# VHH binders against q07589, part 1

No score or structure here was measured in a lab: all are predicted.

Target 1, 356 residues: q07589
Amino acid sequence: MSRILVIGAGGVGVITALSLWLKKESDVSLVVRSDYDRVLKHGYTIESCDYGRLEGWRPHHIYSSVEDAASAADNQGYNYIVVTTKNIIDGPVNSRVSNIIRPVLEKNKELHGPQLTTHILLVQNGIDIEKEIWAEFPREQYRYTVLSGIQLIGSTKIGSGHISQVGQDHLSCGAFDPQDAAAIQAANDFVRMYSNEGQNFVEFDPRVRYSRWKKLLYNAAINTSTALVGLDVPRCLEFGVNKKSTEIEVFHPAMREIIAIAASEGIIIEEEFITMFTEITRKKVFKPSMCVDCEKGQLMELEVILGNPIRIAKRNGVATPTLSILYNLLVLVQAKLKERKGLLKFDEKTATLVDE
Below, numbering starts at 1 at the first letter of every chain, in headers, positions and changes, except where a header shows other numbers; antibody chains aren't numbered by Kabat.
F is the ipSAE of ESMFold2-Fast. E and O are both the ipSAE of ESMFold2, at different seeds. Each is the mean of both directions, binder to target and target to binder. V2 is 0.75 times the mean of E and O plus 0.25 times the DockQ between their complexes.
Where letters were taken out, [cut] stands.

## First folded at step 1 (VHH)

Design s30
Fold by ESMFold2 at other seeds, look of step 4:
Structure s30 (fold): chain B 356 residues (1-356), chain A 121 residues (1-121)
Amino acid sequence: as target 1 above (356 residues)
Amino acid sequence: QVQLQESGGGLVQAGGSLRLSCTTSGFTFSYYAFSWFRQAPGEEREFVGAISSSGGSTDYADSVKGRFTISRDNAKNTFYLQMNSLKTEDTAVYYCAAYEDTWLGSEYDYWGQGTQVTVSS
């Protein structure tokens, strides 16, 4: 039976743990931070379109930190680490994915040396998110694979220990390195362990790079724009000049720039997806994830969604006028959020930042 | 207008086979994942099986696994359910449903009207 550690207890992470737990093919551990005491005593309340209403639910194990989970590995370690936290490259150093997962990788190495391969599944938005892992954990010292999880779900934490899932879970899981046979096998195994008959939709993704660039059309154009203005998609479209300017002057140009950047990397995204992403969101009155993050005072996944593609564009000589404006305005929004959280301080007497 | 139309239902003897079709129009077929559901009298609909927009992933209810096969033909905008080794408990109205197979959507956007399958012994 695979031992799986899920890191992150937001809406995605809790449903991920529940789906694995219901399948009964894995030993499921969840790292729960602020809600730990409540979940320990009372369990989760879950209102799920896939699984119905559950009260008092817990996975097989819960921990208040990754360090505690690693210590409790019971001399067996973990086969999978599933990271569902936001990937905030410009955030606190202890929030970096490499630092989050390090205690488990060190414990697995201590227990098994090269005998246990750790499968790191990143259920996070953006592109180039695997590069930090490869840079921080040399393959001659650590045995691991890096897997991609693209989650399409409407699940949020709406209170302490309370999860609301209003959209059916769709997970696409694949290997970041398409030549890594162990990663491909691990991704297929995870698809099997996550699939719940008739209640979710899970598939192997043989083209991870294509899939992530395609998703970036929505994330870089729509998710970012809604976050900047604090509006759902239908309002963004209806409030535009002549009810057209948002899609014509913001969404579509940003998406075309992403297509051009992807093409410069040898990845062809069909032009029809520009219209498709606009039309399937036109009537869906909900706030995308980045907009919700801003409302909650939480840092955004800005660098993996906009920063990384813009850096690729600069390297490859691709113009990004629309993405660059969105990025630089959102850098200011991110700075406001950091200031609120005490991560930046501005000295009003000198009109300069202090303490870096 | 979007249309999902089931066909191929009818009466069949236990142990027999039947093939259901779901023909679609009014949307881009290749963007959609499809599912079959069935409903016995007085009961809620139950899941039978699903296929992804690419055709690369399928899932089945335990009660039909190994007996039913789902496939799609993007050139004909048609989704199929091959039903083998039929049992009397497979008697139900069968519905096809479609949803956008995108990273955003997870609701069934469209439903057919249903087709009756009756298995006699």
Scores: ipSAE 0.000, ipTM 0.191, lowest interface PAE 14.0, mean pLDDT 86
Fold by ESMFold2, look of step 4:
Structure s30 (fold): chain B 356 residues (1-356), chain A 121 residues (1-121)
Amino acid sequence: as target 1 above (356 residues)
Amino acid sequence: QVQLQESGGGLVQAGGSLRLSCTTSGFTFSYYAFSWFRQAPGEEREFVGAISSSGGSTDYADSVKGRFTISRDNAKNTFYLQMNSLKTEDTAVYYCAAYEDTWLGSEYDYWGQGTQVTVSS
């Protein structure tokens, strides 16, 4: 039976663990940081549109840290690591995905050598998120695959150990490297292990790069713009000049730039998606995740959503006037957030950063 | 600056009622789910009740079900705990806590400083 470690115990991570646990085809471990003592003693209370109400629920194992999960007595290693945390590559070094998962990869190598392939499933936003993993874990030293998870789910933590799921779980899972047969098999196996027929929707994604570039139309244009101004999507649209300038002068040009960047990488995104993504939240008073992060004083997933596409554009000679303005302004917003968190220091006597 | 401030605590006779308020500032109230917790001296912090960001989902600890009601008023950036049929066992410092309602989970982002509730017989 596959041994699966879920990292991140928010609404997404807990429902991910529950779905795997209910299928009874895997041994499910969950890393539960601040809620650990509460969940150890009382379990989770879950109200789920997919699975109903559960009281006192736990996965097969819980741990207070990834290090503890990797070092647990009687640990046989893990077949899958499912990362549900935000990917903030310009944030603290210890919060980077490679550092978070390293204890498990080291332990699997110690216990099994080349006999165990670790499947790393990144349930995170953005493009090129797999490249950190490939760079940090040489294939001659580690045996692993990297999988993509695109999850649409309305699940939130409403209290310590209390989860409310009001939106049905839709998971799309595939291999970042379409030439990696082991990764393709692992993604299909995960779809099978996660699927609860009649309760959730799970599919294999044969074109991970296409899917992530397509999702960037929304994330790079709308998620970023709302974060910059602190407004929900309907307000961004209604407050524009003649109630039209936001979509015509900001959203659509940014999306066209993403389409051009994707094309320079050999990925064709249909222009009809510009209209689709502009319309999906037009009538919903809803702040996208980057806007929410900024307003909460939390670091944004800025580099994987906007920085990485712009770097590709510069390498390939694609003009990005709209994306570049959004990015450079949001870099300032991110620096402001870092300063508030003590991750960046400005010396007011010299008017310079105190940095290395 | 983000702040959660509890109010409405005090001394009350067993069988009585008390209403706690948690007033918030420095963040967008409608994005947050909220919880009440309590802690008696020498005890661990205990979950009391929670309300989702929309107000459509509530949950309560078994020890308070039917006696306590949690609610929120997004227009006033405030959420409430109505405590009825109070018992001496309800004596504790009561805390409000907030966390975001997003696809990617978070811990409780913010906590209030607490308000004392004392129930005498």
Scores: ipSAE 0.000, ipTM 0.235, lowest interface PAE 16.1, mean pLDDT 86

Design s59
Fold by ESMFold2 at other seeds, look of step 4:
Structure s59 (fold): chain B 356 residues (1-356), chain A 117 residues (1-117)
Amino acid sequence: as target 1 above (356 residues)
Amino acid sequence: QLQLVESGGGLVQAGGSLRLSCTASGSTYAMGWFRQGPGKEREFVASISYSGGSTYYADSVKGRFTISRDNAKNTLYLQMNSLKSEDTAVYYCAAPDYYEGWSFDYWGKGTRVTVSS
């Protein structure tokens, strides 16, 4: 019986916990922040296209913080940490993934030393997201693997303790380090523990870097553009000059730049995916996740989606005129969001940013 | 272990052409060419899929360089036309390992190209 801690109780995290719980092969814990009291008392209401309607549902354990979850691990610790939070590198320091997971890694180390390997599954967008973990947790001091989870699901929190899933649950899980046999095994084990035959689709991903660069076509071109202008994709396409300029002058050029950056890293992405990602979104009247985050006043995953690819492009000598414009404008949108959250202060008397 | 051996480098006049070869000791998938000029960082030149159906080029060489391969000979080629002094560099052949996530893990020792103008 594997002990799994899911961190993040948004639409993705709750469905992740539910899928693991339904399989009955693991002990499932969930960290629930703002909804903790509501969920403790009444459980979740879930409306799922895959799993049906549930009322009063809880995983085996819920906690109000990662620190509390780690303390409650007693002599057993956790085999998996599944991180479903947004990865906001330029946000508050306590929201960094390394700081979020540290209490569990420390507890596992104190309880088991090298006998327990902690499997860290990052169900987050972007490229190079594993690098922080490797940098912050030297492997001579910590026993862990880092796994990639690419979730293609339409699930959102529509109220306190209320989850609506309208898009089918599809998870691809693999190892960031393809030479790490323990990571490969852990990813395959997670696929088994997550699989609910006839209800979801889950697969092992043997090419994590390829898969993340491919998804970046959508995220770096479409997700970002919609966030910048506050429109769903069909509106972005229909409002363009001659109903074509958004696709021709923004989406496609940005995607071609991502393909070129990936190629400079040895990852060949087929040009047909440019058309595919545009066409699968053309008629779907909904706002992509980054656009929704902006509207809710939440910080964006800007650095892992645009910042990291642009830094790679700079090192490799690949031009990114479209991505760079998008990035620099979204840096301003991110600063606006930070100001509204009290994370930046502009002094209107001096017309300057206030240092801490 | 895969070994990559470049050949075909040399001294050439500006405007001339040169063909580089890279022989692999075994089967490969995608392959690429990189180069490093004096005092510069290594930069991407071109890459090609296993089938040869997908090719990519750095902007600095588009229209002048052509990447190709002969899988029966395990050989990668770079045809370099309209050479400029800026093309002076050590050229490296690179190949990924399928099990290592298809990043470029195998590198040749390089072949030097000097373009005199």
Scores: ipSAE 0.000, ipTM 0.216, lowest interface PAE 17.9, mean pLDDT 88
Fold by ESMFold2, look of step 4:
Structure s59 (fold): chain B 356 residues (1-356), chain A 117 residues (1-117)
Amino acid sequence: as target 1 above (356 residues)
Amino acid sequence: QLQLVESGGGLVQAGGSLRLSCTASGSTYAMGWFRQGPGKEREFVASISYSGGSTYYADSVKGRFTISRDNAKNTLYLQMNSLKSEDTAVYYCAAPDYYEGWSFDYWGKGTRVTVSS
């Protein structure tokens, strides 16, 4: 059985572990940080539109840290690391994906005769998320591939050890490097191991870069706008001037800027997706994930969703007036969240930030 | 798993002082103090960065409470001066779960502080 380590025990990570566990083709380990003691003693309560209600469920193994998971499997290693954490580039350095996965890759490096290749599947939003991994782990010293997982799922943690999945799981899995045959094979193998016929939808993604830029239309325009104002999509549309200004002056211009940036990178995204993403969300009375994160006081995935595309636009000479306004306002929202968490301090006597 | 153990709570007269400690079982980055008074919701008290250079206080305690840390001992402190009856609460040490957007998800079991008039 393939040995799989799932990192991140939010709504996405727990359902990912459950889907793999139910298929019975893999040995599933899950890193469960803050909920570890609760889940060790009582297991998860899961309410899933795909799999029904489970009580007292846990995967084959749970660990309170990646370090412990790496130690427990040192002679066997892991065939896959599935990263479902939020990618907060502007957060503390220990939250960087390279640092999260390092214990497993360093343990593999210590093994005598290291023929094991570990496949790192990034189930995270945004673009250019794979580049840190390539930069931090020279392939002459570490044996790995990097895979992309685009997961469309409505799953959240609603309490300690309690998961609610109300949106059906759709996973597209592919290789970030389309010329890496080992990565392509590993992505296809993961699709097989994750697929539960008639319960979820799992497919191989032959065009990972295209798929991520396409999803960025929604994330960079809608996810961000709703987070800024604290409204669901229908309210954003209906509250606009003449019920039109949000769509015409915010969503669509932001999406067109993403299309232009993608084009400057050789990725052509069809204009029809601008209307499609707006219309499929027009009647869905729920708050997108970034809006929910902001309301919960959690830091946003701001850099991988807006920062990275704007940086590409600057290098390539593409104008981003709408995205830049959204980004700079959300930087202020992120700073407010950081201040409340003690990661940023403003000295009111001097009206300046306090240096750390 | 990270474990947080508070100590230093007790009974103190209004106007008095008390120092709380929290020992972590491993290295942490940011840390904070929260409290829950009788019949109240848990509320933020103070937080501190790893270096100690960034601190934040709830308005109700600013100027009276001081958060600090000793990284060599993996220990967080809360110096509480000019205590009021409203400060009566169970005080909790907390550390963030970086995987889920920097939320405070690691908690100690708390230490009780009672301020008598």
Scores: ipSAE 0.000, ipTM 0.207, lowest interface PAE 16.0, mean pLDDT 87

## First folded at step 4 (VHH)

Design c1
Fold by ESMFold2, look of step 4:
Structure c1 (fold): chain B 356 residues (1-356), chain A 117 residues (1-117)
Amino acid sequence: as target 1 above (356 residues)
Amino acid sequence: QLQLVESGGGLVQAGGSLRLSCTASGSTYAMGWFRQGPGKEREFVAVISGSGGKTYYADSVKGRFTISRDNAKNTLYLQMNSLKSEDTAVYYCAAPDYYEGWSFDYWGKGTRVTVSS
């Protein structure tokens, strides 16, 4: 049986662990931080549109830290590491994905050498998210693959040990390197282990980079704009000048800029998706994830959604007037969130940022 | 290592046309053209899919330039019509290394295009 470690116990991570657990083809471990004691004693309460109500549910193993999970691997190692945390590369250094997964990779290397390949599945938003992993873990020293998980799901933690899933789970899983046969096989195996026939939708993704750039149309234009103004998508569209200016002057130009950046990287995205993503939530009164993060006082995935594409645009000579305005305003919002969390300090006497 | 060799640059009068070619030493995925004008930074011009069925153009060249490819010859083309002095640049052929990545990693040495008034 494949041994799977899921890192991140929010709405996405818990449903990921549940889906794997229900299939009964894998040994499922979950890292649970603040809810650890509650889940250890009582398990999860889950209300799922896919799986129904569960009470007292727990995966095969839970751990309070990645370090404890790595130590408990005890000669077996993990075949998969599934990362469902937010990717905040401008946040605390210990929150970097490479640092989060390092204890597992180092333990696997120590105990197994070239005999165990670890498949790292990144279920996170954004582009270029795999680059940090490749940079930090040279293939000469570590045996791993990097897989992409694009998940469309409406699942949230609504209380300690309580998960509400109101949007059906759609997962697309593929290899970041489409010529890596081991990664392709691992992605197909994960699809099989995650698929619960008749209850969720799971597919292999043969074109991961295309899929991530395509999803970025929504994330870089809409997720960001809603976060900036604190409104759901229908309100953003209806409140615009003549009920048109938001889509015509903000969403569509931002999406066209993403298409241009992707093209400068050799990835051609059909312009029809501009209309599709604008319409996908026009009548659905809910706030996208970045908007929700901001309202909760949580740091946003700003760099992987806007920062990375803008840096690519600068290298490739692609103009991004709309994305740059959105990014620079959201950098200020992110700094405000960091200041409240104690990650930045402004000296009012000198009117300058304090150097740490 | 994939090698890219551009050709077809030269001097042309404003309003004229040129056709650039780029020969690759092996099969490729998408391919693109970039350019760098005198004293300017490199900028994106156009890209074509591996099959040749999809294209995308920078705003500055839309309607004037046409990108195409002949996969049997491993050759990329850029047909440049209605040339303007602003089109004066060294033009580079580029191909992505999809295995390592996420950007254009293979570049030719460039071919110079000069547009005179």
Scores: ipSAE 0.204, ipTM 0.679, lowest interface PAE 5.6, mean pLDDT 89
Fold by ESMFold2 at other seeds, look of step 4:
Structure c1 (fold): chain B 356 residues (1-356), chain A 117 residues (1-117)
Amino acid sequence: as target 1 above (356 residues)
Amino acid sequence: QLQLVESGGGLVQAGGSLRLSCTASGSTYAMGWFRQGPGKEREFVAVISGSGGKTYYADSVKGRFTISRDNAKNTLYLQMNSLKSEDTAVYYCAAPDYYEGWSFDYWGKGTRVTVSS
């Protein structure tokens, strides 16, 4: 029975744990930070379009920290670590994915050495998100794979221990390294363990790099633009000059720049997706996730969505005038959020930042 | 380890044409051309898919350059037409390590193209 640790108890993480739990093929643990006491005492209340209403639900195990979950592994460890947190590489050091998962990787290595391969599934937005893991955990010292999870789901935490899922779960899971047979097998195994016939849609993704670059058209152009201005997509489109300037001068140029960057990395994305992503969102009156995060006062996944592509562009000699303007303005928005959270301090007497 | 060898560079008058070749020591996935002009950073020029069915060009060369490949010969080509002084550079052939690659890991030593006024 695979032992699976889900890290992140937001709307996505809780539904992920529930789906695995319902399949009855895995031992499901969930890290529940702020809601731990509430969930321990009362369990979750879940209203799910996929799975119905549940009251008092818990996965097999809950923990208040990753450190506690790792310690409780005793001589068994975890086969999978499923990371559903936001990837904020410019945030606090303890929020870095490598630091979040380190206690489990170290415990698995202590308990089993090379006999246990740890499968790290990143259910997070962005590109190059696997590179932090590869850099921080040398393969000669750790035995692991890194898997990609692209999840489309409308699930939110609406109160302490209360989850509302109104958008159906679609998960695409694959290996970041397409030549790693163990990773490919682990991704296929996860698809099987996550799939609940007739209730969710789960598939193996043989081209994870292509899929992530394609999704980045939406994320780097639309998610970022809406976050900057605090508007849903239809309003962004209707408020533009002649009801056209947002798509012609902002969305499409940003998407073309992403296509150029992907091409400079050997990945060719069809230009038809520029129009397609714009048109499928034109009439959907909802704020994209980055806009929602910003309005909730939460740090944005700015670096993995926009910073990383721009750094690739610089290395490869690809011009990014539209993305660079968006990025530099959103860096200011992110700094404002960090200041409100106490992660930056501005000395108003000197008009300067207070260094660490 | 994959080896890439460029050829076909030289001196050409503005408005002229050159054809670059890059021979790979084995089969490859996507392949690309980059260039580095005098006093400039390396920049992307063009990429072609492993099958040859898809291509992408930097804006500065669209309509003037054509990338192609002959997989039976493990050879990549760059047909450069209507050359401008701005095209003067060392041209590098590149290939990624993986299917659909996430970075170009193998590079040739380059072939120099000089476009005279």
Scores: ipSAE 0.208, ipTM 0.682, lowest interface PAE 6.0, mean pLDDT 90

Design c2
Fold by ESMFold2 at other seeds, look of step 4:
Structure c2 (fold): chain B 356 residues (1-356), chain A 120 residues (1-120)
Amino acid sequence: as target 1 above (356 residues)
Amino acid sequence: EVQLVESGGGLVKPGGSLRLSCAASGSTFSSYAAAWFRQAPGKEREFVSVISSGGKTYYADSVKGRFTISRDNAKNSLYLQMNSLRAEDTAVYYCAAPDYYEGWLSYDYWGQGTLVTVSS
């Protein structure tokens, strides 16, 4: 039976752990930081469109840190590490994915050496998110695969130990390296272990990089724009000049730029997805995740959603006038959030940053 | 390991045509997308066009309608037909191929380039 560690106990992570737990084919551990004591004592209350209402629910194991999960007594290591945290590469160093997963990789290596291949599933937004892992963990020293999880789910933590899932869970899981047979098999195995027939939808993704660039149309154009202005998508569309300017002058140009960048990387995305992402969000009166993060005072996934594609565009000679304006303004919003969190200090007497 | 060699560059008058070729060796060129880039003197390298393994194509706006990318999988070759050439098309043209075999998807293989000069 596969031993699975889920890292991140937001709306996505908790439903991920629940889906695995309900299938009864894996041993499910969850890292729960801020809610640990509440969940240990009372369990989760979950209201799920897929699974109904659960009270007092816990997975097989919960831990307050990844370090504790890795060092737990009688721990036999983990076959899968499922990372559902936000990827904030411009944030604190201890929030980097490589640093988050390192205790588990080291423990697996101590316990099993090369006999256990660790499957690292990144359920995170953005592109080029796998490259840090390949750079930080030489294949000569570690046995692992890197898997991609693209999850479309409407699930939110609405209170300590309280999860509300309003949108059905749809997971696409595949290998970042399409030449890695072990990764392909591990992704197919995860699809099987995650699938609850008639309740969720999960599929193998044979073209991970295509799928991530395609989702970036939504994330780089819509998620970012709503975060900048603090509005849901219908309001962004209706408040535009003649009820059209947001779509025509912001969303579509940003999406066309993403298509051009992806093409410069050898990935051709069909133009009809520009209209598709606009239309599926036009009537959804809810704030996208980046907007929600910003309003909660949390750092945004700015670099993996906008920074990385813009860097690729610069290297490849692709113009990004719309994306660059969005990025430069959101860098200021991110700095404001960092200042509020004490990660950045501005000296008002000199009008300069402290430590610069 | 993949090696890429461009050919077909030269001096041409505005409005003229050239056909660039890129011969690949060492890897199955047909399994992956392949692309043309160019670099004008004093400028950064810029994307020109790409063709997928399945034959789908994409063109930078500056060349759309004038340039045609194609591939011949049997000959392990990539081509760029350049019509209606303009002075701003003057550049060294590079073919590029991604590498999946090192666990990365990036253009790790570049040719040495072929010079195209468009001058009256």
Scores: ipSAE 0.092, ipTM 0.596, lowest interface PAE 7.2, mean pLDDT 89
Fold by ESMFold2, look of step 6:
Structure c2 (fold): chain B 356 residues (1-356), chain A 120 residues (1-120)
Amino acid sequence: as target 1 above (356 residues)
Amino acid sequence: EVQLVESGGGLVKPGGSLRLSCAASGSTFSSYAAAWFRQAPGKEREFVSVISSGGKTYYADSVKGRFTISRDNAKNSLYLQMNSLRAEDTAVYYCAAPDYYEGWLSYDYWGQGTLVTVSS
């Protein structure tokens, strides 16, 4: 039985743990931070379009921290580490994915040495998110794979220990390294362990980099723009000059720049997706995830969604005038959020940042 | 384990044409996308064009309509046909191919470059 640790107990993470738990093929642990005491005492209340209503539900194990999950003395370690947290590489150092997973990866190595290959599944937005893992954990010292999870799900925490899922779960899982047979096998195994007949949709993704660059058309153009202005997509479109300027002067140019960057990396994305992503959101009156994060005062996944593609563009000599404007304005929004959280301090006497 | 060698550069007048070639060694070149980059004096290297293993192409805006990328898998070769050349096309042109070293897909193989000078 595979032992799976899910890190992150938001709407995505809780439904991930539930889907694995219902299949009865894995031992499911979940790291629950702010809601730990509530969930320990009362369990989760879940209202799910996929699984119905559950009351008092818990996975097999819950922990208040990753360190506690790793320190569980009689644990045989974990076959899978599933990361569902937001990837905020410009945030606190302890929020870096490598630092989040390190206690578990080190404990697996302590318990099993090179005999256990640790499968690290990143259910996170953005591109180049796997590179930190490869750089931080040298292959001669660690045995692991890195898997990609692209999640389309409408699931949110609506109260302490209360999850509402109104959008059916669709997970695409694949290997970041398409030459890694162990990673491919692990991704296929995860698809099997996650799939619940007739209730969710789970598939193996043979082209992870293509899929992530394609999703970035939406994330880098639409998700970012809505976050900047605090509006849902229909309002962004209707409030534009002549009801056209947002689409013509912001969304489409940003998406074309993403296509150019992906091409410079050898990934060719069809231009039809520019229209597709615009049209599927035109009538959907809801705020995308980055917009919601900003309004809740939470840091945005800015670097993995915009920073990383812009750095690739600079390295490859690809022009990004639209993305650069969006990025630099959102850097200011992110700094405002950091200041509110005490991660930045501005000295109004000197009109300068205090960097300590 | 891929070695790339460019050829075909030279001096040409504005409005002229050149055809660049890139000969690849190693058995896996035809399995991956391959690209042309260029670096003008005093500038950073910039993307020019890419062709996928299946033949789909993409061009930087600055060269679209003037340059044509192609490949010959039987000869392990990549080509760039450059027409209607302009002074701003003056650069060293590099052939690049990706590699899966330690799970990374990046342009790790680069040729030595071939100089193209467009001058009256």
Scores: ipSAE 0.113, ipTM 0.616, lowest interface PAE 6.8, mean pLDDT 88

